# Ledger of designs, part 109: miniprotein binders against a7ua95r516to809

Target 1, 294 residues: a7ua95r516to809
Amino acid sequence: ASLSLLSISDLVPDLQFIFFWMSNAIEILYFIQQKSPAYMQTIELMDDKAGSKESLLSATISANEEAMTILEEVIMYTFQQCVYYITKTLYVVLPGLLDCNPFGTEPSSEQCRRAAGVCVCAVCVMPEAVRRVVSVFQTTSDLLQQYQVHSEIQSQMFAYLFFFTNVSLFNQLIDKGPARGWFQRSRVLQIQASVKILLDWAKGAGHNHLAQKFFAKFCSTVTILASPPQQLSQMSWKALCAEHPSLKPVQLHRILTQYQLMAELGPLPIWQPSSEDEAYIYRTVDLLESFENH
Short names: E, the ipSAE of ESMFold2; O, the ipSAE of OpenDDE; V2, 0.75 times the mean of E and O plus 0.25 times the DockQ between their complexes.

## First folded at step 8 (miniprotein)

Design df12 (at its last look DockQ between E and O 0.88; V2 from the best seeds 0.00; counts 0 for: SAP 70.274 > 70)
Fold by OpenDDE base, look of step 8:
Structure df12 (fold): chain B 294 residues (1-294), chain A 95 residues (1-95)
Amino acid sequence: as target 1 above (294 residues)
Amino acid sequence: SLRKRAEELERKAQELKEKVEELRREAEEKGAPEEVEELLKYAEEMAQAAKFLARLAEIALERGDPRLARLLLRAAKILLDLAELLIKEAERLEE
């Protein structure tokens, strides 16, 4: 019940502190990394009047290494906390993306309407369901920039968020799609358009490569489902495997089977899995993507 | 308590910074080697970093994250201990 009401805006105050800690920890870590070698060199060059130089150097090295290790742990911890909160909000809004009709006319966001009357910015013209998803990513981006988080950490954050989004959308589509009619061509085209808006945003935000990489599986699925029957029925199993390498054999088989049912196509020998893949199409454990091991 | 530890570390960091300033003045008066100044500078920077970490820990405590606070305080303590060692060496070299 409480999760359904959770918006990214509600989490911003908490996220701000997490990003604050993370950013400062990175800064201190960087400071130690940059300054320690110079100071160690200074110690190394000192006159050893009392034989304490070696002990001081050893202690300095040890202290710096230990401090850096702890700071890395702080950074990892805060990163995980950010991901935890942000993914919770994504979990709530992502299902709406699959049900979205982006071809409808929806009013601009209330915030932009108040400021400019009719805003035609990219976000304001988005369907509400898409805008909600984009808002999570945009808020994340804004916070990362606000606290000047290192670019590598930003990239890792978006990589994970895109990964999570892809897994979530893919699993929902595969699992619930047939029952919810998401495999119908008209609905698929809506999903495709919605995802395109998201991808276009990611491109505009400078995350094009990451988006293309981590959304590949979902995009492949949508692309197959959006294909006209006349076109798809001419593609062999091997050709489809080659065109959509992000899909496991069991996943491709499932998609094609459901497509066949939806399109009222008889069995298509051309879609028969190869002898090599035949054993794999029955591995139902591999059908859905895992959120683990990213 | 973690809060008491944070406050103690902040206090200690400030004391070390003051000690560095004292020793720097003495070093200038005595014409101490440049290496003394470098050690003192390093000590000051470590003490300052530790002080900041302790402040971050206090904020973590206020936000209800004692785990984060403990990590930050641990790092602060390590840096302060290092600062103390550096100061001791600087003092030895001034003699």
Scores: ipSAE 0.777, ipTM 0.928, lowest interface PAE 0.5, mean pLDDT 91
Fold by ESMFold2, look of step 8:
Structure df12 (fold): chain B 294 residues (1-294), chain A 95 residues (1-95)
Amino acid sequence: as target 1 above (294 residues)
Amino acid sequence: SLRKRAEELERKAQELKEKVEELRREAEEKGAPEEVEELLKYAEEMAQAAKFLARLAEIALERGDPRLARLLLRAAKILLDLAELLIKEAERLEE
């Protein structure tokens, strides 16, 4: 595939072949697993008049185990290829979610009023940036269904794609957010609306549990940033940690620092880390998430 | 070449599948033990799987993925060798 273009539609022909091999390797692996016990039992019950039964059993066990091991390698190899191409596309399109306005170019209240009058599902327009991300997820779902990939593998694929999405969005927001203006109140609300569109897609596609699990860090971040100042200022550090367990102390500290700056709540820190956490709020090595930590 | 090896494995798997079909017909006509029929059934299924894996490897080579093709051919060879062994044992049991 041409990675310089990085659109999902350009990658579909290559992905089709990869899913084809993956699906067929899964079918053959399953076939061997389901058939082998019955055939082994037949061999075990054979009359051993020539003394060849033990040799036949040994060779059959060895062949089945070796073939299944190789097929597992094929499945892993093809899964990794799919993930590689799909996440390259996601990496390019995900930052746009932080820059887009899901409320359109007109005042958001007017667009929402017009859309709500004709269709409740059209309350907000879907910006191009959100459509690009949804398109990647939907195309992946369509290919998995087209090739009848086992449901457990489909779940693993989306678990990883949601994990990757969460890491990418969180890292971009934390690392580049101050310079890019992404912590401004109006931008946080736009980001929240865009993420809701993604979560609605995931729920409609049957992946709600996976999305709740793997988007937790980014969603917690946005929830904190969108909170009213009176409400958030009344919460202790311990309470915030309890409500947002996905956030490491250094991450929570950074988010609250940006919140206090943006809300102009003065220079005196409002939230005091617990003594247990104080050693960790400056561990910058733990600030950003790893794409390999899943 | 790897392509030639894949084509040869597919051909051999088809030959073995056809041989097993003939052997199963002959065993049924002779009233062979159930164990012989089950070994031949197992051999047929392994030969068919080996044939399919070889065809998948040919497609992988056409698309420029020799690593995937080598994995598929290794699995195909293992299953084909198993099919040959099962046939040999089935024939020996009828002696």
Scores: ipSAE 0.780, ipTM 0.941, lowest interface PAE 0.5, mean pLDDT 85
ESMFold2 (binder alone), look of step 8: mean pLDDT 87; pTM 0.853

Design df13 (at its last read DockQ between E and O 0.95; V2 from the best seeds 0.84)
Fold by OpenDDE base, last read:
Structure df13 (fold): chain B 294 residues (1-294), chain A 95 residues (1-95)
Amino acid sequence: as target 1 above (294 residues)
Amino acid sequence: SLRKRAEELERKAQELKEKVEELRREAEEKGAPEEVEELLKYAEELAQAAKWLARLAEIALERGDPRLARLLLRAAKILLDLAELLIKEAERMKE
């Protein structure tokens, strides 16, 4: 199937098995971790008849360590498989978020996956492009809950997915934004509204802290671009750096330069980088975020 | 084949569980130390875990993931070998 036609729903059957394996591997690992010390103690307290105690203890330790190592590998493998499939679907739907107009769109008539009939839940009233993104996250959440995956693994999963989403959206906005008109105020306000819907969902799903942390760069960029020229032109480079610490100097400089061009502002001395940052604003390698630095 | 290995491990796990039940009964009849019951309980739990791992491996094979199946079968084998050692020790202590 072409990447463009791939939906998260198409992957649910495969994801269910992966989550099933992952959850069971975690449970068995936990069993070994909890029971092994008690049984080792039992062996240690046994009468040493014929010198078999030490050998049995050694064999028990070695077997448990090896089994736990393999189970950890199973957990990591299944985790990576989940991330691979989910990010593949995100890759397809995320560009639509930047082109989305959340204003004046009628609620989708699509039925909520959780309800029989017409649902007025937050997901059902979302613009289609936003709903598609949220659907990926919601499906992931539902599967994690269905298979009772440990909360720590769930948090790690969402941390990575939010990271991936932020990098993808940020890089697209910085690289293609000027050419696509995404730096125009009207378009920026649409993007800002769409992101707010996503963040509100994350908050409702219990992932508020993770969402705020990992979406910081994209949110900062959108916030700057959404600022009125009259307001932004009064903010110094230092003030903007302080308000948006998630942005590297080269990134902030790029955003401001493109904003200046879009708003037809003359040179603004107050946006001139500090002497300390001046060396860094030319590091174009640091302009786009990397997917590998997670 | 990986499938044959999975089936064999599942069979072995069941045999060990049956052996545990047999030894538990005999231990009770002989008035064996409490440590024997603890070893047998651990062996039973390990055998059960191994049986589940073997089943998970079978599912992985059916879904076309032989890599995952091999990992699961390896873990199952380790747990079964340990269970067998514990059973042997319990049997020795029962005498």
Scores: ipSAE 0.833, ipTM 0.948, lowest interface PAE 0.4, mean pLDDT 91
Fold by ESMFold2-Fast, scan of step 19:
Structure df13 (fold): chain B 294 residues (1-294), chain A 95 residues (1-95)
Amino acid sequence: as target 1 above (294 residues)
Amino acid sequence: SLRKRAEELERKAQELKEKVEELRREAEEKGAPEEVEELLKYAEELAQAAKWLARLAEIALERGDPRLARLLLRAAKILLDLAELLIKEAERMKE
């Protein structure tokens, strides 16, 4: 079988058409919202001797409202198609982020730059797995900019992509992590470093607020798993819940149980759930996040 | 068929744009009220938007998306019907 790697570039031609339709629908919607009211005022101010003014105004209002509704449906439809293609690509490339090593020692090339008058050389290049994820986000950003998509829609797009990425990574880490060794300290530190590269990209792209909001659950999980046993063992269940409010009690309990097992720690009574949380843990089987939640 | 409908709406949009140009000349010669030009300008912009929507629908059909094409054509028809009403009112007022 030939080696064929799925990349965002394979989808660019299809995405270009979808963004093209979405951008044009937005422009026509903008025309209706911004220009039509002025024309409607002209109609209202007309002296109409035949009594047709009221009928024309009513027809104009109705037509504009109906056209706006359909254009909004076009925008939503094309937005959902973009999301579908982009998240399908993300789903394929995201697991690689959990397996990559950003601390690799092989310098394939060197990049030098000036910082505060000092030459700084970066000997470590971005891992291919991280580059693939960043490429999906960067290509999306480039297409949104190329087709001049409104900033509010751009924000909604990245809010959803970050939400999807968070859920996908969290679910994979919780569901498959123990079996794949991802809960081992050395692997967690590699994951933490890879996620930092992704979050740094988001900050540079102007999406820091969205990244902080939508990556909270996965970041909390990685933070707990990266914590030294001595530090973590000094924290009560209540303190851990307070520091990680994005995690449900059942999720926090599962993470701590796996951490205890991987760190070869004995039973620690300080991580016992409260009576309320214990009831919740035993009442629900929902460990994994839904892609339908915001 | 959707392709024939798209072509018909694109043709109708062009015809309405030509009618606007004709009526604009007549209204100017007759010293018609300022509102006549405003209605004709609005109708022309709506017809142009509808023509573009019909063209976008053709591209959607070529790409195998008839659902998108139907939405675009429905929007195009609404804008064209409004443009036609505005043209009729402008024609009435110029006289």
Scores: ipSAE 0.762, ipTM 0.937, lowest interface PAE 0.6, mean pLDDT 83
Fold by ESMFold2, fold request of step 9:
Structure df13 (fold): chain B 294 residues (1-294), chain A 95 residues (1-95)
Amino acid sequence: as target 1 above (294 residues)
Amino acid sequence: SLRKRAEELERKAQELKEKVEELRREAEEKGAPEEVEELLKYAEELAQAAKWLARLAEIALERGDPRLARLLLRAAKILLDLAELLIKEAERMKE
């Protein structure tokens, strides 16, 4: 195991420059989009005695379109650089979320401060592993606001970060979960509690809709695994597909197979795939999710 | 070099800004048509944007990102060339 961990704080100087370029490119793009039409109208209304009006109008349209295209490339390039740095840090800290215990076993200094009648921490009793993930999200949010990045781009950034988080956690759980004991009920309940802390952060930060949308696959997985055996064993395959549309048939089948093993419900399959899904439950190529955004 | 090109674009943008300021004063004194004032105002804003893009490119070069710098300079050049065209048209219309 590595004795060193990446920190988002080490990357802040680089991120500050990238957000600086991004925000300035957006402002110049906005100028061209918002002010150029008025000037174009002035050109259109000009007296064309020298015959230069049409060539001036054409040149202005062409220059504006080309400049906007280049500025959009700058914005895309800087956006990609931001997500590269942020996801590099996020990739390092996310695995710890699957191993941590948010319930704790001993009193903490936060508990002692509560006994004194003062609560000074909004995220009391947060495991260190969860704190590291929240720190990445919070630092990103603070930088986006500091540089006054347009709200649509802020939403796109968090959509991607939540997508990345979902894919990373889901793939690790599916791929390494059997060997790491992550399908044991006590571990699933710990994971569920840790994910709830992340969802609460996202809600408090104004990103609840994005989190609900982009964490859906991992949240569905944990919800199924956390279900009591008496309740889950009585649900049909069709009902589970309807409740969890984000899960592909091969993914649902794998999750239910691990659940059945850990709940000791016998060797015979309890959940029978529908006829249309039966062909897909063994498609291993569809088991893990791609980080690529097509 | 790319650094020299960025410095040249910033310098040219500053020169065009100063020329526009002079032309706007002259147009006001002579009672030039409103269209001349609007073209000169547009040219001034374009030259300012081009100057800032050239400065952003210089910073990108200082940080070791020539790809970003080339993009920023391409945009700066386009806006500056448009500003120059608007200035020439405004000068022609002044009379």
Scores: ipSAE 0.783, ipTM 0.941, lowest interface PAE 0.5, mean pLDDT 85
ESMFold2, look of step 8: ipSAE 0.777; ipTM 0.939
ESMFold2 (binder alone), look of step 8: mean pLDDT 87; pTM 0.865
OpenDDE base, look of step 8: ipSAE 0.830; ipTM 0.948
ESMFold2, fold request of step 9: ipSAE 0.766, 0.779; ipTM 0.932, 0.942
ESMFold2 (binder alone), fold request of step 9: mean pLDDT 87, 87, 87; pTM 0.858, 0.851, 0.856
OpenDDE base, fold request of step 9: ipSAE 0.832, 0.831, 0.831; ipTM 0.948, 0.948, 0.948
ESMFold2-Fast, scan of step 10: ipSAE 0.754; ipTM 0.935
ESMFold2, fold request of step 18: ipSAE 0.759, 0.760, 0.766; ipTM 0.939, 0.938, 0.939
ESMFold2 (binder alone), fold request of step 18: mean pLDDT 87, 87, 86; pTM 0.857, 0.853, 0.842
OpenDDE base, fold request of step 18: ipSAE 0.832, 0.831, 0.833; ipTM 0.947, 0.948, 0.948
OpenDDE base, second read of step 19: ipSAE 0.832; ipTM 0.948
ESMFold2, last read: ipSAE 0.776, 0.776, 0.771; ipTM 0.941, 0.941, 0.938
ESMFold2 (binder alone), last read: mean pLDDT 87, 87, 87; pTM 0.851, 0.855, 0.858
OpenDDE base, last read: ipSAE 0.832, 0.833; ipTM 0.948, 0.948

Design df14 (at its last look DockQ between E and O 0.83; V2 from the best seeds 0.00; counts 0 for: SAP 71.397 > 70)
Fold by OpenDDE base, look of step 8:
Structure df14 (fold): chain B 294 residues (1-294), chain A 95 residues (1-95)
Amino acid sequence: as target 1 above (294 residues)
Amino acid sequence: SARKRAEELERKAQELKEKVEELRREAEEKGAPEEVEELLKYAEEMAQAAKFLARLAEIALERGDPRLARLLLRAAKILLRLAELLIKEAERLRE
């Protein structure tokens, strides 16, 4: 009950503190990493008047290493907390993306309505379901920028969020798609358009490579399902495997089987898995993606 | 309590900063080597960082994250130890 009402905006106050801790820990860590070698060299070059220089240097190195280790733990911990909260919000809004009709005239966002003019910004013209997903990513981006989080950490954050999004959408589509009618061509085209909007946002935000990489599996699935029967029926199993290398044989087989049922196609020998893949198409454990492999 | 430990670390950090300032003044008066000033500067920076980490820990406690607070306090304590080591070396070099 409570999760369904959770918006990213509700989490912003808590996330701000987490990002604050993370950013400051990174800054201190960076400072130590940059300054400590010079100071160690200074100590090394000093006269050993009392024979205690080596012990002092060793103690200083040890203390520095320990401090950096703990700061790294702080950064990892705060990073995990951010991911935890953000992914909870994504979990709530992502199903709406699969049900979204982006071709419908949805009214502009309330925020843009308050502006005396029709806001034609990319976010304002988005379908509500897409806008909700984009809002999570945009808010994350804004917070990362606000607290000047190191670019590598930003990239890691978006990599994980895109990974999570891909896994979530893929698993939902494979598991619930047939029952929800998401495998119908008209619905698939809606999903494809919605995902395109998200990918275009990611491109505009500077995350094009990450988005292309981590959404590959979901995009491949949608691409196959969006293909006209006449076109897809001419593609062999081997050709489809080669064109969609992000899909496991069991996943491709499942998609094609469901496509066949939806399109009322008879058995297509051309889609028969190779002898090499035949053993793998029955590995149902590999059908859905795991969240643990990241 | 974790809060009392944070306050103690802040106090200790301030004491070390004051000690650095004292030693810097003495070093300037005596014409101490540049290395002494560098060590003292680093010690001051470590003490300042420790003080800040202790404050961050207090905020973490207020926000109900005692795990984070403990990590921050541990880091602060180590940085203070580092500052003390640097101060000790600076004191040795002035003699």
Scores: ipSAE 0.643, ipTM 0.874, lowest interface PAE 0.7, mean pLDDT 90
Fold by ESMFold2, look of step 8:
Order: C-alpha cells, then sequence, then structure tokens
Structure df14 (fold): chain B 294 residues (1-294), chain A 95 residues (1-95)
C-alpha cells in the first residue's frame, strides 16, 4: 500500500526509528566535539621519548574531523527522511483546511463533550480538518522532545513544515479554488478563521516567528480575498503589489481576477499590471509555487 | 555482505573495549602515569562509540536503509581505528 494514504499515527513507528538514529548521531557528534580538546591537550603534553607524539596528534585530529563530518551527513540524511514522511501526511490533510467550517457550534468528539467542565481540550473543540493538521505538528513536536533533538534542528524542521504547509495551501487555493467555491466571501472568512487557529497553535508551541515568516504568501492571499470591495477597488496595481510583496505578479493578478468575479465587479483600470509585469502575467509556470527550496 | 561487515565491526569494537578495560584495570594496579590512563580512557570511549555506531548500522540494514548504514559504518571504522592507535601508544608508554 501507498504511504500517501497513511495518517501520522500510522507513521509514528517509522518516525521513531529515524528520530532514534538522528538523535544518537547528534549525541555522538556533540560528545566528540566536547571531549576532543581535553584529550588533544593530554596528547600535546605527553613525553615524546619515542618520537610518535606528532603522528598520534595528527591522526587523532584527522579521525575526529572525518567522523564529525560523516555524522553531520547522517543528521542531514535522517532530517530529510523525517521531512519526507511528515510532509506525506500533511499533503493529505491540508486541503481539508480549505473546506472546513471553524464557526461550527459542536465539539469534534463525544469524549471531549462528556469531559467538559473544569478543563476542555483545545484540540477537542477544533474543526476536524484543523485538528488533523495540528495533530501532525503536535506529534512531530512530541517526538522531537521525546528524543531530545537539539533545539536548532527542531526549529529547522518546523521552518520547513510551515514552508511546505504554506505552499500546499496556496497552490490548492489557486488551482482548485474556482471549482470548489473557495473564493466566496463566506468561505474566505472560514478559511481565515481556520488558519488563525493553526497560527495560534504555532504561537503556543513557541514557533510564532517561523509561522509568521513562512505563511506570508497564503495569509496575503486570504487578506486580499477578505477585503471589502469598496476598500479594495480604490487600490491601484502598484499599491497592491507594494502591500503584498510575497505575491508574484501572476499570482496577484489571478487573485484579483477571482475577487472581481465573486464581488460581481468588472475589470478595474487601476488593477491593470504595469508594462514591466505584463511579460510575467502569461508565465503559467510562475503561478504555482515549488516545494523545492530556493 | 554489508550485514556481515557491520556485525564484524561491532565484534571488533567489543573486543577492543574489553582489552581497554583490562589495560585500565592493570594500569590502576601498577600506578601507571596519568597520561597512560587518559589515553586508555579516550580509547575506551572511542571503542564504545564505534560499537554503538556499528549496532545502529545493523538496525538500519534490518530496516532497509543501506545508505544510512554505510555512513554509520564509515564513522564506526574511523573511531575504532583511532581507539586502536591510542591503545598502541598507551602500551608503548606503559613499558
Amino acid sequence: as target 1 above (294 residues)
Amino acid sequence: SARKRAEELERKAQELKEKVEELRREAEEKGAPEEVEELLKYAEEMAQAAKFLARLAEIALERGDPRLARLLLRAAKILLRLAELLIKEAERLRE
């Protein structure tokens, strides 16, 4: 069976092995880095009656440097494997954020409803689609803590996961939005609320600055679509480009076109691209974002 | 095969660790110089790390990741050879 249909819970055993290798490689690398200077000092202070001290010191330096380089490669390889598994599950669950209604009145689970009283779990009151995404992030955070992965590596992992999330949501909205009705005002407001729940999770988890940085493109898109027609129709193309620098000209143009359709507006002269941007508007390859790093 | 190489490396690392432990105990009994004890301590730590890396590589092979195993074995071999060198120097200085 294909890994593209598995939940994050199904992948935890595989992720545990990968985090196990990664965390142990980090620990051995750190051990070598912290212990090597003291042992080198011991070798340097040895009585060199046999004339072997410089040879021993040289071999020790070379061995430590080569071993540390290889361990860094292990860490990078295992990091990429973790990201591969986690993003496979994110790819499956992220489209649901665009379809859900976060303004629903009922808890997502009967267990949480029956436990309500002194303390109600925030996950239990989330829309199911948002809860599935949060569960991927929370499971990742829990595994990183369980294996005591270095905080810098944890930050790099969430930076990539937020980048992936932004690209996935943006591409789905642009590509499927017209057919799915996601540009309707009521739907846009629901999408905005769902993303805010996710951003609140990131803030509470200590990743606020990463989330703010990497969700900029999607958040700009939703901000434009949520704007009142009277306000937005007064803004020129240049002003809109300046207000939303995260959006490429073709992307901004597509969003404005959809906005005009849903607000029942005709094309506005002030929304026409500059002559410089016209060459880029017809570049369909720039419309969707790449999952490759730049 | 790669599995046989990983198992052999783990066995060699364990043998070396046992040798170092015996040499350290003998050094304590004879009141050997501090530098001999430090070299043996370093060798023991490197042999233990090499053994652990070899074991991690065996697990990686069992789980179908020979690329990860190859990296781990390369690091293990380097640390084991360093441990061997440190032991040889400690033995020379003991006499």
Scores: ipSAE 0.753, ipTM 0.932, lowest interface PAE 0.6, mean pLDDT 83
ESMFold2 (binder alone), look of step 8: mean pLDDT 85; pTM 0.830

Design df15 (at its last look DockQ between E and O 0.69; V2 from the best seeds 0.61)
Fold by ESMFold2, look of step 8:
Structure df15 (fold): chain B 294 residues (1-294), chain A 95 residues (1-95)
Amino acid sequence: as target 1 above (294 residues)
Amino acid sequence: SLRKRAEELERKAQELKEKVEELRREAEEKGAPEEVEELLKYAEEMAQAAKWLARLAEIALERGDPRLARLLLRAAKILLRLAELLIRQAERLLE
């Protein structure tokens, strides 16, 4: 099938319309919810001389409920469209975080290269791979603000985008990491630095709580891999599970196996799985994460 | 024909808003009870919401999204029917 090379900026015109419909549907839904109770009370207190009050009440309840259900479907449909387009661009740019070297980069633009000794701007000091990911998040944030999308929906959007980012990075690291050399210590430290830049953006944008929650699995993985051998070899399986509850036994086992190979460590008795976890360390179906949030 | 349905629903919504305005003048002249004013207020609000939904559906059709347009027109039709029922009740109370 065709590869998507679209940047988020190419999608902005279409996203503007989708956010417009979503925001309007939310406004109308809220309007109906706020007005309906007082209006229903008026009908309930009405004189029923013509014998039409109960029929009007029933029809009003049904109409309000059906209209609100349809508007919720509109909101879901437009939200899913936004997520679809945004995650398509995000999926293309995320692997670059695993390949980039944030320590050895020049400023990414010519203006920042010329001004490197005068001032430092956050965008200009980012590696290009990190900048591409941040651009997707920043553009999304700007559009949500522009169309005054309800704050609850904004939070759900970023919760999903951070969830998607976490799953994508974790799955690629686990699946492709051995062949790509991503478990080498120097590479892990580079990945850790790139992820820190992304997390700093999330904190500055007011999404720290969501990033901490939804990025936990990938961050735990990188934290373990970045640990010095002297420190990590002191930690038992049970202690590692307690410190990293986001990792399933099969995932932690795989991470430690790759760590042992790259650090040229032999089997460590202290990393032997607990009795209850031993049955689960080879459950291949649990190794990679699903992009569905359930 | 979906575009024609959207245009029809918008025209009907405007028609109902105009009818509400006429009935408000009649209610004021007759000194009608508060419940008539409340019914007409809510009928106008439902007709306005339906007009808004019909306009959103027209834009969705212009952008090539007939699925979104159908959802918006379903909601618009429901709100218009409610506005009609509220108007008929107000008319009964005025006569």
Scores: ipSAE 0.758, ipTM 0.933, lowest interface PAE 0.6, mean pLDDT 85
Fold by OpenDDE base, look of step 8:
Structure df15 (fold): chain B 294 residues (1-294), chain A 95 residues (1-95)
Amino acid sequence: as target 1 above (294 residues)
Amino acid sequence: SLRKRAEELERKAQELKEKVEELRREAEEKGAPEEVEELLKYAEEMAQAAKWLARLAEIALERGDPRLARLLLRAAKILLRLAELLIRQAERLLE
């Protein structure tokens, strides 16, 4: 109940402070990394001239290393906090993406209607469910830019968010899809269109490569399910494995099995797993993606 | 308390900044090499950074994140130590 009311806008004040901490820590770390070698060299040269205290140089080097280490810990901690809050919001809005009908005449967002002009921006023409997801990513992007967070950290943030989104959508589709009718061709086409809008946004935001990489599994699943029966029934197991390398054998097998049931296709020998994959198609532990290891 | 530690670190940072200014004046009077000024500049930057981190720690406490506050205070303490070491190096070169 309480989670359904959480919007990214509600988290913006908290995220702003976290990004502020992260940005400042990065700036200090960067300063140390850039200046330390020159200063250490200066200290070394001066110590050599003075004939004295190797102890002061060593202590300074040690203190510098400790400073860099603790700043990295601050950056990592703040990064994790950002991810936690943002993914919590994504968790709430992502299910709506699977239920979205992007072909429906949904009224333009109330916010753009209040501006006297019909905003034809890409976000305003998005279905509400897609717009909510995009809003999370856009808000994240805006905050990262506002606080001038280093580009590498921005890339890592989006990589993780896309990963999380892919895992969440894939797992929901595989687990709940049959029961919710998401494997029906008409529904699959809606999902495909919705995901395309999201990917187009990511492309426009400069994250095309990351989006293509981290959404590969979900996109492959949707692509298979969107394929006409006449076309898909002509593709062998081996061909499907080669075309969709992001899918594990157990995942592909599940998708094809559910497709077969939905399309009322009889057993298709051409979809029979290879002898090499036969042992893997029963590994149900590998069916759903894990949020762990990232 | 973490707040008291933050305040202490801010005070220490200010003391080190004042010490840097004192040594800078002495370096100018003695015609010390540019290397001394560079050390003092680095020390000043570390002291200033520490002061900011201590302030950020107070904000973290106000927002109910004592873990972040502790990390920031540890960072501030280490930066102050670095500043002190740089100051000592500068002092040695002014003798």
Scores: ipSAE 0.400, ipTM 0.777, lowest interface PAE 1.2, mean pLDDT 88
ESMFold2 (binder alone), look of step 8: mean pLDDT 89; pTM 0.886

